VH-VL binders against RNA-binding protein 12B-A (Rbm12b1). Designs and how they scored, part 1

Every score and structure here is a prediction.

Target 1, 77 residues: RNA-binding protein 12B-A (Rbm12b1), of Mus musculus (Mouse) (q80yr9r283to359)
Amino acid sequence: FYVHLKNLSLNTNKRDLRNLFRDTDLTNDQIKFVYKDERRTRYAFVMFKNQKDYNTALGLHKTVLQYRPVLIDPVSR
Structure headers, positions and changes below count from the first letter of each chain, unless a header shows other numbers; Kabat numbers aren't used for antibody chains.
F, E and O stand for the ipSAE by ESMFold2-Fast, ESMFold2 and OpenDDE, each averaged over both directions (binder to target, target to binder). V2 = 0.75 x the mean of E and O + 0.25 x the DockQ between their complexes.
[cut] stands for letters that were removed.
Atom coordinates printed by the task and the answers are left out, and those that the model quotes come from them; centres of patches stay.

## First folded at step 11 (VH-VL)

Design k0 (from j1 with light chain H98R)
Fold by OpenDDE, fold request of step 12:
Structure k0 (fold): chain C 77 residues (1-77), chain A 119 residues (1-119), chain B 112 residues (1-112)
Amino acid sequence: as target 1 above (77 residues)
Amino acid sequence: QVQLVQSGAEVKKPGASVKVSCKGSGYTFTDYYMHWVRQAPGQRLEWIGEINPSSGYTKYNQKFKGRVTLTVDISASTAYMELSSLRSEDTAVYYCARDEGYYDAFDIWGQGTLVTVSS
Amino acid sequence: DVVMTQSPLSLPVTPGEPASISCRSSQSLVYSDDNTYLNWYLQKPGQSPQLLIYGVSNRFSGVPDRFSGSGSGTDFTLKISRVEAEDVGVYYCMQGTRYPYTFGQGTKVEIK
């Protein structure tokens, strides 16, 4: 169960994302920020362990984090 | 109102160093990469490098062979570009440009700083 | 380095007529994420460059719909459906797919 996070602030870290998804069982190793070469992008992938957490995450679409609405899209990986 | 305001024109001799400043306002300074681009007279735009104000990450055009140093002062929302061992070929208008983070497009530009290098 | 080649370098146009600028890259600009980091800028006389199109075909905020971008791989085009006096300036394509980022020579658009 993967989601694609878009429009993340460059100031967003894994802790911030875990806080965003606080109602899910999420650890740092389930979060992967996307880099363009060595450059941090505004994207990340998050893997959830179960359908419930996955659905919870999708429900947080457009939640504002560090002044940016986080776009959360389902991904088939 | 998002804008980038750069320091004034500089006149330097060969071998000297120049440090241009770029102050951002109207946005979260640490949330955007800052790029530096120069334009010599009659020449195309030339990318110098980028910096992530939040992490301090930098990437330089290797053409400058270590002569460029990009820094930021977060408290002042200001980016700096220092170019050392100046040459006459470094004469150009230097721009700072904000990277909005998608397709690495520069959506906001400073007004430019003319740096003239002459003996 | 990726070489960006624009054509023409000079483009005189009559107001109301369409304009087309070509930009060719020496290498494919498709990145591993399947995005193409090709942007267009306009530098009006005496001003700083300003963003027109990003990601090949996305019009930047405030940019009139007269402007459009297209292309893929190594060949890209900027089109102005009806040129206006305010469109005068030098247009640059820029690739951000590979370091170092590189610009085209610029295309100077002038009113006849």
Scores: ipSAE 0.892, ipTM 0.959, lowest interface PAE 0.5, mean pLDDT 96
Fold by ESMFold2, fold request of step 12:
Structure k0 (fold): chain C 77 residues (1-77), chain A 119 residues (1-119), chain B 112 residues (1-112)
Amino acid sequence: as target 1 above (77 residues)
Amino acid sequence: QVQLVQSGAEVKKPGASVKVSCKGSGYTFTDYYMHWVRQAPGQRLEWIGEINPSSGYTKYNQKFKGRVTLTVDISASTAYMELSSLRSEDTAVYYCARDEGYYDAFDIWGQGTLVTVSS
Amino acid sequence: DVVMTQSPLSLPVTPGEPASISCRSSQSLVYSDDNTYLNWYLQKPGQSPQLLIYGVSNRFSGVPDRFSGSGSGTDFTLKISRVEAEDVGVYYCMQGTRYPYTFGQGTKVEIK
């Protein structure tokens, strides 16, 4: 179960995302920041191990993190 | 109001160095890449390099490799570009520009700093 | 380096008439994320460049709707539907798909 995080601050680290998703069972290996070559972007992917956590994460859409509303969208094939 | 304010014009001799400052205000300084771009008289714009203020990551145009250094002072919300071993062809207006972070578009520009290199 | 070529380099226009500026790249500007990193700037006389269009066709905040961008791959166009006196200056396309980022030569738009 994957979500696409958008509009992240360049200051956001994996601990910030674990705190955002604190009501889920999330570890660092489930978080992948997106890079354009070596350049950090405002995107990340997060894998959730079960549908409960995935639905919890989607419910946090537009939560403000470091002064930016984080967009959380389902990933489609 | 978001703005970038650069240091004043400089006159230098060949072989010297110059350090141009760029102070950001009205936004979270570490949340945006900062770029440096120059424009020689009557010439097109030329990209010099970029810096991520939060991580210190830099990328330089290879044309300037070994002569340019980009740094930041986060506490002062200020970026710096230092260009060494100046030549007369380095005479240009130097701009700092903020990167919006989606299309690598420069949405805010400093006023420019004229650097004149002459003997 | 990706070479950006603009045409024309000089564009005298009558106020109220349309203008069109071409920008071509030596390589496709589509990155592996399917985004096209092609942006347009206007540098008015004596001023810093200002962003007009980002990501091919998106108008930056405060840019009048008489400006539009289009194109794909290697071939891009900026259009001004009705040129006004305030539109005078040099227009640049820029690519951000590959390092180093590069600009076109500029197109100087003047009132004739």
Scores: ipSAE 0.607, ipTM 0.905, lowest interface PAE 1.5, mean pLDDT 94
Fold by ESMFold2, fold request of step 12:
Structure k0 (fold): chain C 77 residues (1-77), chain A 119 residues (1-119), chain B 112 residues (1-112)
Amino acid sequence: as target 1 above (77 residues)
Amino acid sequence: QVQLVQSGAEVKKPGASVKVSCKGSGYTFTDYYMHWVRQAPGQRLEWIGEINPSSGYTKYNQKFKGRVTLTVDISASTAYMELSSLRSEDTAVYYCARDEGYYDAFDIWGQGTLVTVSS
Amino acid sequence: DVVMTQSPLSLPVTPGEPASISCRSSQSLVYSDDNTYLNWYLQKPGQSPQLLIYGVSNRFSGVPDRFSGSGSGTDFTLKISRVEAEDVGVYYCMQGTRYPYTFGQGTKVEIK
């Protein structure tokens, strides 16, 4: 179960995402920030181990994190 | 509202160094890459490099042969570009520019700093 | 380095008439994320550049709708449907697909 995070602040780290998804069972190895070559982008992928956590994460769509509404989209692949 | 304000013009001799400052205001300084671009008289714009203020990550145009160093002072919301071993060919207006973060487009530019290198 | 070639380099225009500027890259500007990192700037006389168009065709905030961008791959166009006096200056395309980021030579648009 993967979600695509968009519009992330460049200040966002894995600890910030664990706090955003605090109602899920999320560890750092489930979080992958997207890079263009070596350049950090505003995107990340997060894997959830079960559908409950995945649905919880999708429900946080447009939650403001570090002055940016985080877009959270499902990924089926 | 959102502004980038650069330090004043500089006159330098060949072999010297110059450090140009760029103070950002009206936005979260660490949420945007900062770029440096120069324009020699009658020439096209030329990209120098970029810095991520939150991580310290930098990337430089190899053309400058390791002569450029980009730094930030987060507490002052200020970026710096230092160019060493100056040559007369380095005479240009130097700009800082904020990166919007999606298409690597420069949405806010500083006013420019003229650096003149002459003996 | 990706070479960006603009045409024409000088473009005198009668006010109210259209203008068209071509930008060609030496390599495809489509990155592996399917985005095309092609942007357009205007440098008005005595000013720093300002962003007009980003990602080929998206108008930046506050840019009038008489400006439009199009193209794909290696061939891109900026159009001004009806040139106004405030549109004079030098127009630059820039690619951000590959380091180092590179600009075209500029197209000077002026009222004739």
Scores: ipSAE 0.634, ipTM 0.907, lowest interface PAE 1.3, mean pLDDT 93
Fold by ESMFold2, look of step 11:
Structure k0 (fold): chain C 77 residues (1-77), chain A 119 residues (1-119), chain B 112 residues (1-112)
Amino acid sequence: as target 1 above (77 residues)
Amino acid sequence: QVQLVQSGAEVKKPGASVKVSCKGSGYTFTDYYMHWVRQAPGQRLEWIGEINPSSGYTKYNQKFKGRVTLTVDISASTAYMELSSLRSEDTAVYYCARDEGYYDAFDIWGQGTLVTVSS
Amino acid sequence: DVVMTQSPLSLPVTPGEPASISCRSSQSLVYSDDNTYLNWYLQKPGQSPQLLIYGVSNRFSGVPDRFSGSGSGTDFTLKISRVEAEDVGVYYCMQGTRYPYTFGQGTKVEIK
């Protein structure tokens, strides 16, 4: 159960994402920021352990975090 | 209005150093990489390096690594490029440019700073 | 370094006519994330560069639709369907796929 986060601020950290998804059971090891080599991008992947949390996360699509609407898309891989 | 305003033109002797400033306004300074690019007279644009203002991460074009230092002053929303051991071939217009963060495209550019190195 | 080669280097055009600029890279610009980091800039006389096209074909905000980008892999094209006086300047392609980021030599577009 993976979602692809897009349009993240470069200031966003894992605590910010845990707060965004506070209605789910999310820990740091479920969050992976995407890097292009060692350069931080505006993308991340988040794994959810069950369908309920996954659906909760998808419902937060376009929530503003640090001045940016976060895009949340399902991942098939 | 988003803009980048650079410090004024400089004339230097070979062996000296120069520090160019680039002040960003109208946006969250730490949310975007800042790049430096130069253009010698009649030459193509040349990438110097980049800095992530929020983390301090830098990457330099190896051509300049031993002579270039990129820094930021977050409280002043200002980026700096310092180039040391100047040579006549360093004569160029130096630009700062903001990276939009998706295709590493430079969406906002400073007005440029002419650095002239002459004996 | 990835070498970016533009052609032609000089392109005189009659107003209202189309213009086409080629950019070729020495290696594929497709990164492992499946994105192609190929961007186009216009540097008008006496000005700093301005972004026209990002990610091969996406027009930057405020760029007229007479500008279009296309291509894949190592071969890219910028087209201006009807050149206007404000389009004169030097056009650069740039790759952001791998360090160091590199630019083409530029194509100088002038009204003849």
Scores: ipSAE 0.630, ipTM 0.905, lowest interface PAE 1.2, mean pLDDT 93
Fold by OpenDDE, look of step 11:
Structure k0 (fold): chain C 77 residues (1-77), chain A 119 residues (1-119), chain B 112 residues (1-112)
Amino acid sequence: as target 1 above (77 residues)
Amino acid sequence: QVQLVQSGAEVKKPGASVKVSCKGSGYTFTDYYMHWVRQAPGQRLEWIGEINPSSGYTKYNQKFKGRVTLTVDISASTAYMELSSLRSEDTAVYYCARDEGYYDAFDIWGQGTLVTVSS
Amino acid sequence: DVVMTQSPLSLPVTPGEPASISCRSSQSLVYSDDNTYLNWYLQKPGQSPQLLIYGVSNRFSGVPDRFSGSGSGTDFTLKISRVEAEDVGVYYCMQGTRYPYTFGQGTKVEIK
């Protein structure tokens, strides 16, 4: 189960995302920031291990993190 | 209210170095890439490099062959561009520009700093 | 480096008439993420450049709807439906798909 995070602050790190998703079982290796070449973008992918956590994550759509509402979209497979 | 304010004009001799400052205000300084672009008289805009104030990541135009150094002072919300081994062809208006993070577009520009290199 | 070629380089326009500026890249500007990093800027006389269009066709905040951008791959166009006196300046296309970022030569729009 994957979600696409958008509109992330450049100051956002994996710990911040784990805090955002604190009601889920999330570890650093489940988070992948997107880079354009070597440049950090405002996007990330997060993999959840179960449907419950995935649904919890989607429910946090537009939560403000470091002054930016985090857009959370399901990843189409 | 978001703006970039650059340091004043510089006059340098060939071989010298120049350091231009760019102070950001009205926004979270560490949350945006800062680019540097120059414009020589009668020439097109030329990209110099970029810096991520948060991580210190930098990318440079290889044309400058290591003569450019980009830095930031987070506490002062200020970006710096240092250009060494100045040549007459380095004479230009130098701009800092904020990258808003989508399509790598520069949405806020400084007022520009004229750097004149002459003997 | 990706070469950006604009045409025309000079564009005299009568107020109220439309204007069109072409920008061609030496390589496709489609990045691996399927985005096209092509932006347009206007530099009014004595001023710093200002963003007009980002990502080929998105108008920046505050930009009048008489400005529009289009194109794909290597060919892009900026259109002004009705040129006004305040539109005078030099227009630049810029690619951010590949390093180094590169700009077109600029198109000088003037009122006849």
Scores: ipSAE 0.886, ipTM 0.958, lowest interface PAE 0.5, mean pLDDT 96
Fold by OpenDDE, fold request of step 12:
Structure k0 (fold): chain C 77 residues (1-77), chain A 119 residues (1-119), chain B 112 residues (1-112)
Amino acid sequence: as target 1 above (77 residues)
Amino acid sequence: QVQLVQSGAEVKKPGASVKVSCKGSGYTFTDYYMHWVRQAPGQRLEWIGEINPSSGYTKYNQKFKGRVTLTVDISASTAYMELSSLRSEDTAVYYCARDEGYYDAFDIWGQGTLVTVSS
Amino acid sequence: DVVMTQSPLSLPVTPGEPASISCRSSQSLVYSDDNTYLNWYLQKPGQSPQLLIYGVSNRFSGVPDRFSGSGSGTDFTLKISRVEAEDVGVYYCMQGTRYPYTFGQGTKVEIK
């Protein structure tokens, strides 16, 4: 179960994302920030281990994190 | 209001160094890449390099062969571009430009700093 | 380096008439993420460049709808449906797909 996070602050780290998804069972190795070559982008992928957490994550769409609403889209991978 | 304000014009001798500042205001300074671009008289824009103020990551145009150093002072919301071993062909208007974060587009530009290198 | 070639380099236009600027890249600007990092800027006389179009066809905030961008791969176009006096300046295309970022020569739009 994968989600695509968009519009992330450059200041956002994995701990911040785990806090955002605090009602899920999420560890650092389930989070992957997207890079364009070596530069950090505003995107990330997060893998959830079960349907419940996945649904919880989708429900947090447009939650503001570090002054930016986080866009959360489902991904088929 | 989001804006970038650069330091004033510089006149330098060949071989000297110049350090141009760019102060950001009206936005979260560490949340945007800062680029530097120059324009020699009557010439096209030329990309110099980029810096991530949050991480300190930098990428340089290899054309400058190590003469450029990009830095930031987060506490002052200020980016700096230092160019060493100046030569006459470095005479140009130097711009700082904020990267909006999508398609690597520069959405905010400083007013430019004229750097003149002459004997 | 990716070479950006604009045409024409000079474009005199009568107010109210359309304008079209071409930008060609020496390599495809499609990145591995399927995005095309092609942007357009306008530098008005005595001013800093300003963003017009990003990602080939997206108008930047505040940019009039008379401006439009199109293209794919290596061929791109900026169009102005009805040129106004305030549109005078030099237009640049820029690629951000590959390092180093590179700009076109610029197209100088003037009023006849």
Scores: ipSAE 0.890, ipTM 0.959, lowest interface PAE 0.5, mean pLDDT 96

